VHH binders against Flagellar brake protein YcgR (ycgR). Designs and how they scored, part 2

Target 1, 263 residues: Flagellar brake protein YcgR (ycgR), of Thauera aminoaromatica (c4kar8)
Amino acid sequence: MAELSTPSPASPAPLDGGRGDELEKFTLRGARQILQLLQDLITHRGLITAHTGGGHSFMTAVLKVDEERGRVVLDPSPDPQANRRALAAPRLTCVTQLDGIRIQFPLVGLGEGQDKGRPALFAPLPAEMLRLQRREFYRLQVPLAHELSCLLKAEDLARKPVEVSARVIDIGAGGVAVVVPTGAAEFVIGGTLPACRLALPDGEPIELDLEVRNLNRQTQRNGTEQLRVGLRFAALPRAADTRIQRYIFKTERALNAKARGGL
Key: E = the ipSAE of ESMFold2; O = the ipSAE of OpenDDE; V2 = 0.75 times the mean of E and O plus 0.25 times the DockQ between their complexes.

## First folded at step 1 (VHH)

Design s10 (framework vhh_7n9e_1)
Fold by ESMFold2-Fast, scan of step 1:
Structure s10 (fold): chain B 263 residues (1-263), chain A 119 residues (1-119)
Amino acid sequence: as target 1 above (263 residues)
Amino acid sequence: DVQLVESGGGLVQAGGSLRLSCAASGFTFSNYDMYWGRQAPGKGREWVSGISSSGGSTAYASSVKGRFTISRDNAKNTLYLQMNNLKPEDTALYYCARGDFWSDYFDYWGQGTQVTVSS
């Protein structure tokens, strides 16, 4: 499905290209800064969502920076179709997050081959990278261990009401991104899902109206395809906002402690 | 080169117990969240349990909570799943997976070990 909406905190969708004047101050163009940031992504095992256009993306990672050849080496998808789409695309838009900072960069001229006997994707080093440290762009990647879910009030293919329990994969100040099982429901960008229930730790589910902001079909690292739905909090009650912010803060703190081996 | 090798499966009667092991190699085991998943005949994969890199946090699917216990030994690079009070519905191929606290996906999966629970 096509990704036609403006990016929101609810999903790792690419930023609006028409906002170049606003984003210029966050753009890195120094060769050493770019190399250092790519190396940080390698060191911290940063997962990258690579958008190939047409609402398709796949998960990858930077395996290596080849400074001599001026290229970056990426982990290919186990799904050959995802790799074919990537190779056919005029550009990839890569989106990731490091320590709460949104990072986005283009890759142009993707090729395939091998690195030390393993399949790999290659691209020239990006000439620029966005590094955004703003609250509205922050999305906490929800640990699978938390089993965060959202019960969606949606419609099936026949436009009949259906309830779908969706796993929350990221959460921010403005919304959530969820994974929906294939065929479970139909979503329309701009459509409203009323009275959905967000299950957070420490209390009753939060009842919220959600607006569909974007749809993205992702090929996962294990080769399976899933539908990711970006959902915006409509009319967020103050008490709900407080609980969501508290969850984000506590989880971020716990993840930082875990990364340090437990403070 | 990441390798995950499961063992400990077998045939067991309902109400019985099994302990599964997953031997990990080719990466720094203590840096990764680890997971157990399963796939029953004719069904898709389902998540069973997860454990944080330090072992300090665990999570379970509702269908197994209270019956299964996940644990890890970082010194031995080994993940475990203690399965108690097994039910016929637990019959599946069980596989371990490497997860990344940075994301909500599994990037490496073992080939699995078969668990069959007879009534």
Scores: ipSAE 0.000, ipTM 0.113, lowest interface PAE 17.4, mean pLDDT 78

Design s11 (framework vhh_7zox_3)
Fold by ESMFold2-Fast, scan of step 1:
Structure s11 (fold): chain B 263 residues (1-263), chain A 118 residues (1-118)
Amino acid sequence: as target 1 above (263 residues)
Amino acid sequence: DVQLVESGGGLVQPGGSLRLSCVASGFTFSTYYMGWVRQAPGKGLEWVSDITSGGSTGYADSVKGRFAISRDNAKNTLYLQMNRLKPEDTAVYYCAALDEYGYSWDYAGQGTQVTVSS
């Protein structure tokens, strides 16, 4: 798929530049603040989605900050094509989340080389980083132990009804992000998926309508492509909203325990 | 048929060491994000450590500085070297082939028991 990802509160996609004036107060430009935030990402092993354009992204992490040379060292993708796309891109937009805070920053001038005998990607330190602590942008990363799923009612390429059990990778008050194998179903931004079923712990699946907000193709660690779909909750009933918020709250506590060694 | 077979668990005294091994088959091991997850008696799953296909590693704060994860792609084998073991490390240890986010496993083994007691 060549479809570009459209940013939304439930999506890892980059925030819209048209909101620049509103986002300026959340933008870090001090060198010490930027270094501290990058170090926090290293310490907490924050997984970063690096957007290379054209709806393409790959998973990376900051491995090291080289303050003397003014650069960051990044974990390369196991997919050589993803690395080639990254190196060819004029700009990477890096998006991550740390302790419920959305973090977004640009990297320009990406290069490849080796660090202590291992392949690495290098980029100059970003001049700015967005740090946004807004409830509407908060997305809980679903822990490994939970394996949350959402049964999607969609259509295949031949417009035939298909049910896809999708893995939920993040969840917020406004929606979920799910992962599906490429080609499992056809998704149209702005389209509605009726009567989907979100499986949460503690009871029956929640039946709800989901609006497709964004689509993003990612190269998996095993080198295959998968589709990340951002879905907005449409007309969420009060009881369902309460259950989702309780799950998020309980899981935040579990993620705080993960910082001490738990999931 | 995907298989992950853990070994190397057992009884050890506090301060001792163990090395866990995990032999993978049925998928392209060298391209996968691999990790170790443990479950202590009466508790939930705890992420311990992971390693990317390129060799970048991560560790839970509770084990950082004591445990070392490594992989041998030629042998389809994942390792966890556990040093300075504590009673709190007592758990069943699972080898996992993780998704790209490390928040869900595509494949997991049967687990190997590690007991740290005097």
Scores: ipSAE 0.000, ipTM 0.106, lowest interface PAE 17.4, mean pLDDT 77

Design s12 (framework vhh_8fcz_2)
Fold by ESMFold2-Fast, scan of step 1:
Structure s12 (fold): chain B 263 residues (1-263), chain A 119 residues (1-119)
Amino acid sequence: as target 1 above (263 residues)
Amino acid sequence: QVQLVESGGGLVQPGGSLRLSCAASGFTFDDYAMNWVRQPPGKGLEWVSGISWNSGSITYADSVEGRFTIIRDNDKKMVYLQMTSLKTEDTAVYYCAKDSYFEEGYDYEGQGTQVTVSS
């Protein structure tokens, strides 16, 4: 499921690409593979977005795998309402990333208790985990200091052409999310914005066509509204693809290097 | 231009071993996860194994876990698949594949390398 229209600052929403046999080859079902992948998530201290249904989610992490009892131990949300939604949900959909690879898995039968005197959530080990090695599903949160922008060619409320410089807030191999002031332009889900220009730090802006995938109105801390627009890349040349991928991995490596330097 | 050249296939008896090699060019090898996929006779593509850009994450299909090992050498721009305890079911054309950002599937090129496990 793609849910970028949710008003929460959740990252990244569950993927829905029509499913079926296409995702089956990326689905891990072996007990040893599942245990190894969960342990890798613990080692990397990766944040997990846990979707509880109805557009709700919270941030968690795998604290421990209890192989004897066949369960995972999760960090509860500091928000008691998020924990209550999670416990009431028939299923959690957990989404995270490891080395740029998207990982998604279900948890069923969530319970609460304590681990070493601290509050914890417990769930049986997942029977399957999706490990998507396709880069189009990864999303990098763009550092504010990079000042990435995309010049959008859209229409105003009167259907007249308008150009809007939008700040890029996340970027993946398949698209970008941008923010624009409310009322700056009209967007229609499924509509195409031709000849937009994506400005990366290295080199000339990339000219590309963008498809509107989702829209979300967000109220900023100062009370102003911004529109978050999810945009899919249409038919990128390989050179443009390579530049976008290189930016993503260089930025991720730099962020990881800073984190390792702090430890 | 992305180019991937597979080698090392051949005829082996059940229980035997082979090492497949993939030479990569035309892209920044260190920026991408690499995969091995295979196509058995008369069947579709089956994903076999994947390795992240820094070898920090390695995953195998259930059918090959414990028998196959994926290795990458970023300095040489090579990815390898060490296959042991081969079964007749492992008979397939093996392709080296870079993850695709824009297409459902993998960036693989050429004819692959044929592995036949038979007595």
Scores: ipSAE 0.000, ipTM 0.116, lowest interface PAE 15.9, mean pLDDT 77

Design s13 (framework vhh_7yz9_2)
Fold by ESMFold2-Fast, scan of step 1:
Structure s13 (fold): chain B 263 residues (1-263), chain A 119 residues (1-119)
Amino acid sequence: as target 1 above (263 residues)
Amino acid sequence: QWQLVESGGGLVQAGGSLRLSCTASGFTFSNYDMGWYRQTAGNEREWVAFITSGGSTTYADSVKGRFTISRDNAKNTVYLQMNSLKPEDTAVYYCARDFYGLDEWYDYWGQGTPVTVSS
């Protein structure tokens, strides 16, 4: 039996065999620390991927922290289906990033209502938040201006070979997350896509074997749905690894310089 | 070093009952929220029931009133009591550890135990 899970491709590579990882040291439980981190997400307009389970998520943001009522206010999806899934879920798993640091937290007891006359989702303040400060969890959010793409060698619904050009939305040391047009190809978690081509801004495309690690149907803030696929680098050649790391480092430096120059 | 081992699945007639168990080892069981999920061939894994480290429970609408999740921290075990089983409950059932809201993001799954409900 394959052990299947459908986590968000926007996250760092999964921690398969995460035994011995002590996530407690990365866990914030202090009320003041949690409130400050949530406020930082508001201040930096951090986009949050909220996983509703079953391979579904939607893009949201923290709009407000209501300390008096002990709750967070979230931006609802313009897609009613995404909101219904969220309200029916036992928990939202919220994933975001600040300054290259992955932040993850659960929200339990989601409700809907209005905040100052606008539709809103409400949840009690999380009792804990993860702040993962390890290099292996770093994922560069790829600037749209870079038009980074990966040509995937996949199969269609009839198991016939197809080539799909997918937009790369994030990249890390262990893999990439891509957006695939709905219906363009079928993916099987654990399956290998051979001889895919990753196009970096500078130089020839890099030929890579990619393993499908996760699949997620994400509702965007404009209400459209995208299939997001998390892909792990399999048998990464050293020259390719060097080019990918160089791209990540160079782009991160440029983004950090732009952010500091703008402040 | 950590493991989740499911047991208790099998073949049962509609209207019958089964009790699934999931025994954990290699981590401090009482610190973790635990869940039961199920998967049918060709479909994505869906959540069934969830229990927090503090003992609070939540159920999918499809099983509410029929299934009961519970835990025994002294035995490092989470249970799913399944009553009034229906053919649509036929699936492989998986135990999952949820550590601080990691959910399905990380590979904290057991091997699964198959349940077949005949009509």
Scores: ipSAE 0.006, ipTM 0.300, lowest interface PAE 9.6, mean pLDDT 80

Design s14 (framework vhh_7zox_3)
Fold by ESMFold2-Fast, scan of step 1:
Structure s14 (fold): chain B 263 residues (1-263), chain A 119 residues (1-119)
Amino acid sequence: as target 1 above (263 residues)
Amino acid sequence: DVQLVESGGGLVQPGGSLRLSCVASGFTFSDYAMGWVRQAPGKGLEWVSDISSGGSTGYADSVKGRFAISRDNAKNTLYLQMNRLKPEDTAVYYCARDYDFWSGYPDYAGQGTQVTVSS
C-alpha cells in the first residue's frame, strides 16, 4: 500500500544564488531604501527566519536600527544553541515576508550584547536587501461560500486512474491547497497530476497540470479524516494566470473591506 | 496592531502533558486559520498543527494522536493540548496566523513559548 505522510515544512529556503542576475532588479542597495525597509519590518513586527547554514535556522525580528553605528539590533532566540550557531556562522541569510512580499538579506559580523539591559544580537546594516514583489508568494484563503473546486486526475492504490472533485481551501499565483476525503486517491510528493480542471467563477474550468508539494492528513471534529494537498501550478497559460489573479484580487479586496468594517 | 501572545510552556517529564494558549488581538480572530509551528534546537521550523476558521484540524505525523488543537472564538484564544510528550518535542512553540502551508512561513506569529521535555 502507498504511504501517506504529513509534511514537516522546513524554514523558508533562501533563494538560490544562481538566480542572482534575474533578481538584481529587485535588489535594494541604497542606504535610505535599506533603512526604510528595515523600519517597515519593525513597524509590522515582521518575523524573520535566520538561516545559519547546515539546515539550521531560528526565528528573530529587527528590534531597532542604530543609524549612528550603522547596525541592526535583533531579538535573540530563546534557544541558546540557536544563538551559538548564529554567532559562529560566517553569515546569516534572513528571510521574511511582509504583506505578500518576500524580503531576503544577508547579515555578516553578528555579535551579542545588550540593548537597554536586555540580551540582543547586533550586526552591521546589510549592504543589500532583496525585495521580491512577486504574486507567487501571496495566498488567499478561499471563502467557503465560493465553493471553489478542482477536479483532480489522480491514481488509486492500484495505480488506476481516478477523478476526484476536491474543495479548494486556498489559492495563490503559484498553486492551490485542496481537501479530499481520505482514501479517495493516493498522492506522493513530487508527483504530477496532468489535465486537472480548476473551476473559478466566470467562465470555463481552467485545465492545468499540478505538482504535489505537500500532504497533511487532518481529523475533523466528527472523527472523519480528510487529506489536505498542496499543489503547485506546473505551467499556466497567460489567460489562466490572468483569471486566477483577478479572482484573488477581487476576493482579497472583499475580505479586506469586511475586516476593516469591523462587526 | 496584530498581536499573538503565547503561554503555557515549561519543563515537563517524558510522558507528561502541557496545554499551550495563544491570545490574539488586533484582528477578527474567527476569520482566520490558526496554527502552531515549532523550532527544535538546531533545526528549522516544523509545522505542528492547524485549525481552519470552520474548525477542521490538521496534524504533523510526529504528533498525531498525542496533540489536540482547538480554538475559542469568543475568547480569541487558540489552544494546543500536548499529551504523552517526548524529548523530541522539545522546542520553542509559536502561535501562527494563516500558516503558509507549502512555503512553511506564517503570516504572523507570536514570540514563542519554550517547551522542554527532560527527565
Scores: ipSAE 0.000, ipTM 0.172, lowest interface PAE 14.3, mean pLDDT 77

Design s15 (framework vhh_7pa5_2)
Fold by ESMFold2-Fast, scan of step 1:
Structure s15 (fold): chain B 263 residues (1-263), chain A 120 residues (1-120)
Amino acid sequence: as target 1 above (263 residues)
Amino acid sequence: QVQLVESGGGMVQPGGSLRLSCAASGFTFSDYYMSWVRRAPGKGPEWVSTISSSGGSTSYADSVKGRFTISRDNAKNTLYLQMNSLKPEDTALYYCAKDEGFLEWLYDYWGQGTQVTVSS
């Protein structure tokens, strides 16, 4: 297995644990999802950087998933010192990538042994895996005909509460970009807008807490200025997340069908 | 206020090279992972590459692996992307992003980005 043992460019160090709340949406906890993802890593011969702490890491790969024993089998390092450090570590943080998807997971209780007469490392199956898909970066440009809006609860220039109906110009898994008239409200990057209401087709408005991420002034064709505001979804209930993703997928499919029909 | 200013884009022929830069201000640059994200006309954003706070670890999208190299200079608060063997499919606006948590990259493209156009 020389190809599996070939050094790859290092994966990034693990994502900050303090950002765990924001990453919960991307965390797989279902046994079937975890098993399938591990199997995908085997099929694609994905190289894993396993961080053992103290700035040390080694390259490994998932060789096998033993469902009956609830274990994953890993390729040991050709460096005996790296294997000793791994076995001594209370936790490995494993980082890899598959088809542009960043994958990160912990392994606890690493042991050594043999698999079919060859040296191997064993660990219990991870209870969770983080999977950051490229689609999380995807933002759907909202068709003007959809008249998608978000009622923002903000403050005016005098710090008085105001409600602003903002046009949603793009939407993704993590948030929306909206347009408001210049001067309608004050926005501060990092500020939270509580209990805003996102109006999607086919249902009641979704109540959301939104965080301001960016601000851009734009001049329209008629010379009027508007403010583009990038807003991140704070805590998003699963039902709301499902509705948003359904809207994105349906709209994208409709736009793709229209583009192909225009041949 | 956090600010990221991208530069170094331009027009090149297939097989050419460009080096992008991102000047960072308003935060402790050396404490954060940094990423490059691109957006092609009519498409959503695509993650390109990430570098750790120390520069000791890097990762790349499969579409650019072996052709692009991410690096940083913490003394100058600057992020770089060396792009070699450019292809027409690399045509996009390129943004740098501060990695405070994956969701924050999605909307933290601070500026207009830098345009890369690969055509003959």
Scores: ipSAE 0.000, ipTM 0.136, lowest interface PAE 13.8, mean pLDDT 76

Design s16 (framework vhh_vobarilizumab_d1; at its last look DockQ between E and O 0.02; V2 from the best seeds 0.00; counts 0 for: pae E 11.6 > 2, placed apart)
Fold by ESMFold2, look of step 2:
Structure s16 (fold): chain B 263 residues (1-263), chain A 119 residues (1-119)
Amino acid sequence: as target 1 above (263 residues)
Amino acid sequence: EVQLVESGGGLVQPGGSLRLSCAASGFTVSSNYMAWYRQAPGKGRELVAGIYSGGSTSYADSVKGRFTISRDNAKNTLYLQMNSLRPEDTAVYYCAAEYYDSSGYLDYWGQGTLVTVSS
């Protein structure tokens, strides 16, 4: 068990999505490009969402690249169940953002081991990485201090109406992602949530209809589990769209200024 | 709504053949990575075969030369032809898809179809 298992990749997988041919042009396949991008992720110390399949994910980070052995080293979850799901998954899809650009890459053959006496997860270097430089996929990471929330008009397990105040974790031109406690409501992909209310920092909340696009049970860095709900804006009134775009632009500018030290 | 529906499982003798089908709706098979996975009793789920949007295929070592993944874009259907079946191929077989839009990354799974290889 102390032996580090470096499983051979079962197969390389393209970083497909939506319309696969359209995304191919954003795919990096060169070994040197992949190593440099992984190093950039380490330097940025950004959080990575690792999707383990079956609608589960956990938060992680690339701790280092072992170029000599051809491996990446990832931070394990403090939740042992998240780690078990990751180790059982034939494929992890890692998603993060670097300087406003969405990064996605698969890891296959994940194994468990030690790094300087600390538990760590290991995988062969990915055969490809997706670097999505397309504004449709941009998502502003909402600062916690803004306390952005969305009141969801959903249903419980008994299909009875329930209102859930969900924290908005990211927002883009086409929708938001929110987090709710596991079991707070029942969501179905493709379902509509009418007359939800998005609370921006200025002005009255925006009333809008939302469509559920994705659901992930996500284990946070502290080990707690919550439900991440990806929501698409349905037919969005022009005034609401303008307010959302203004919020994104203003917040992005403020975050960029702080990232540079405000100098 | 994305739906993946497997069919074609059943009981078969060792050395026999089966063809699994995965009918997709709300989702275009030819534009995405599609895969077959299996889960044997008491074991974890494992990748069996995958097909990329460009048509390239990959296989687990344990099934190479015996199994063939394919798709019919006109029927929006993924297939797994399984030949020379062995008792160790007994498992629930799952169709899976990788789907992505502006709201995020998703993986979709079918309900599974049971394949039993027994005398």
Scores: ipSAE 0.000, ipTM 0.282, lowest interface PAE 11.6, mean pLDDT 80
Fold by ESMFold2-Fast, scan of step 1:
Structure s16 (fold): chain B 263 residues (1-263), chain A 119 residues (1-119)
Amino acid sequence: as target 1 above (263 residues)
Amino acid sequence: EVQLVESGGGLVQPGGSLRLSCAASGFTVSSNYMAWYRQAPGKGRELVAGIYSGGSTSYADSVKGRFTISRDNAKNTLYLQMNSLRPEDTAVYYCAAEYYDSSGYLDYWGQGTLVTVSS
C-alpha cells in the first residue's frame, strides 16, 4: 500500500497518527470542539483532500454537520470512480487548512445518499481531529496570478530524461507542492530531481535540488485527475531561502487583505 | 457552483487558426485573473497566456505574437485566438480562473479541449 509511505511537510498528504506524544497536544477529542471546527470549515468553504488509500484522493468539502444524527455531509466527487474508491475504503483521511493551520481527521463508515435531492456522501462525526499550529506545517496556497512554476528535471517510464513544467500549488519553508498530469513523468519517493528551476516573481529562476517526499493522485473538482507531488528543498542557499520567505510573507499579507475586503 | 466550460478545439493544418472559448458561470470574468494552460503528450502543464483584472496580459515566449488572450465581459467568456499554428502547439488546452470572496482564495479549472496541428 503506497498509503504507508511517510508524508512530507511540503504535501497535504496524511501525517502518521502513530507519532506519539508530540501530536497528542494538537489533537481535539471533545465533541464540542470537533463540531465547532467542522462548522468553521463550512463557514470558510474549506476544500478538503480526502485520501482513500493506494495513493488516491479526491477534493471534497463539508456541506453540512447534522448534529442530531451525529454525522457530516460531504460533497461527492464528479468522478464516479473516486466515489467508489471512497465508499470501499475502510477509512478516509481528510486533510485541509484553515488560516494556514493544518487540520486532519479520519472518517469511518462512509455512505452515499441524497441531501435536498442532490447526491451526497455521509459519515459519522470524527472522534478526533488534529489541528497543527506549527510554522513548519504552514503552507501558503499560491495564487494563480503569480504564475509560479517549477521546471522539474525528471525521467519518463523508460528512464529517459524529461523536463516537466509544473504549476506550484503551495509553498512553505521546507518545500513546494506541484501538480502534474498523470503519466507525464515517473516519480519515486526519496528520489532526487537535480537542477530544477523555481520561478518566483521579481528575479531569475532559483536553481535547486528537490527530493520527492510524497505522491498522490488527486481528482479535481472538475473531475480530471492530476498527480500531486510533494517536494522538499534538498539544499537551499541563504539567498534563495530569503527570497522564498519574503514571497510567502508578502503573499500572506495580500491574501489576507483581499479576504477582508481590500482591493 | 463555479464552472468553466471550454470549446473550440479541433484539428487544423500548420499555419491555420483556431479560437478557444471558456464560458464562466458562478463568477464574473472581468473581476478575476484568468489564464490558458496547455499540456502536450509527455510534458507538464505550462502557462500559455494570462489576463489580469485590469486588462494587462502575459504570454509564454513560444506563443508571443501568434496568440491573443481576451475576454467578453457581456458574455462572461475568456478567449484564446491562436494564429500561425505549429505542430508543437498540439496539446490539451485548459482554462483557469482565480476567485476571491470573504471565504478566501480558490482557483477553478476547465476539463480541457484538444488542439491537434497536423497535415
Scores: ipSAE 0.298, ipTM 0.719, lowest interface PAE 2.8, mean pLDDT 83
Fold by OpenDDE, look of step 2:
Structure s16 (fold): chain B 263 residues (1-263), chain A 119 residues (1-119)
Amino acid sequence: as target 1 above (263 residues)
Amino acid sequence: EVQLVESGGGLVQPGGSLRLSCAASGFTVSSNYMAWYRQAPGKGRELVAGIYSGGSTSYADSVKGRFTISRDNAKNTLYLQMNSLRPEDTAVYYCAAEYYDSSGYLDYWGQGTLVTVSS
């Protein structure tokens, strides 16, 4: 009676296979972005699987972000052995999901202590956080000749108001992607940019509120660094929706006609 | 948790009509871009119709004049009225939504509902 060894469920292949370059666009390294994302995890009571290595993990949550001390406070495991493993691990790999978005971040330098009289784990703030999101909705690549722009009302590092003229590189139903010079402004994922102006070819600029959803640093061929910013339309009046839709349709038709040799 | 659940698919004769429903939970339908996609056997997924947060609608050329996308805010439900159905409309139809939280962007999809147009 040959005991059919039930094949151990294949450990999910480490996300190793995507070329390091592809994950870079999903990696947050900005201190403000990291803090915001951690705060969001707290607000949403996101459960975190903390991997300690050797196939071991435990469930935890971010209880607090201590900005003054530059540390994150985690809920310890009810299993003392898990906590010992965590403290002994050179690196803790934290995996969670927020509204369907997979989030992964490393913690190093774990310590134990008390927070307000309760046992807690402490770690320095992560240096980076990976946020994987899916975008399957169509985005129109804006022809360079159209010279679409968006005037962004943002803040600099000193929180001084600045206006940045950004080139629109793609547009869709929910928002735009723009490029700005590095250092032109400080952007925070989840932050709102009020009273921005989107310039379409067919009339006056549209005034709208934008929400920052993605940040990606890119190096141009000429060696110049630029920041790609993904922006969501926070609230669009019907008239603005109509104009954006019209522009997209008109442009798509023109591009298709050109592709067919008609122009 | 964001969830989309499609219903209303089935077998229909050419020239017939169907109404698909997508019940949404975990977000407000009127606050997000929502869309219907379809995937025919052996083909890629394609956009059928979309409705913007402001209420504007868009349609694929293949369904324009035959299909109507709408929403009921009170029921938090998306609809696709399909008239004058053709065999080439046979596909699994998916409800989709753009969802935005404080941390980022994600698109959500339902499990799909099968529409078969056959004599």
Scores: ipSAE 0.065, ipTM 0.541, lowest interface PAE 2.9, mean pLDDT 85
ESMFold2 (binder alone), look of step 2: mean pLDDT 82; pTM 0.821

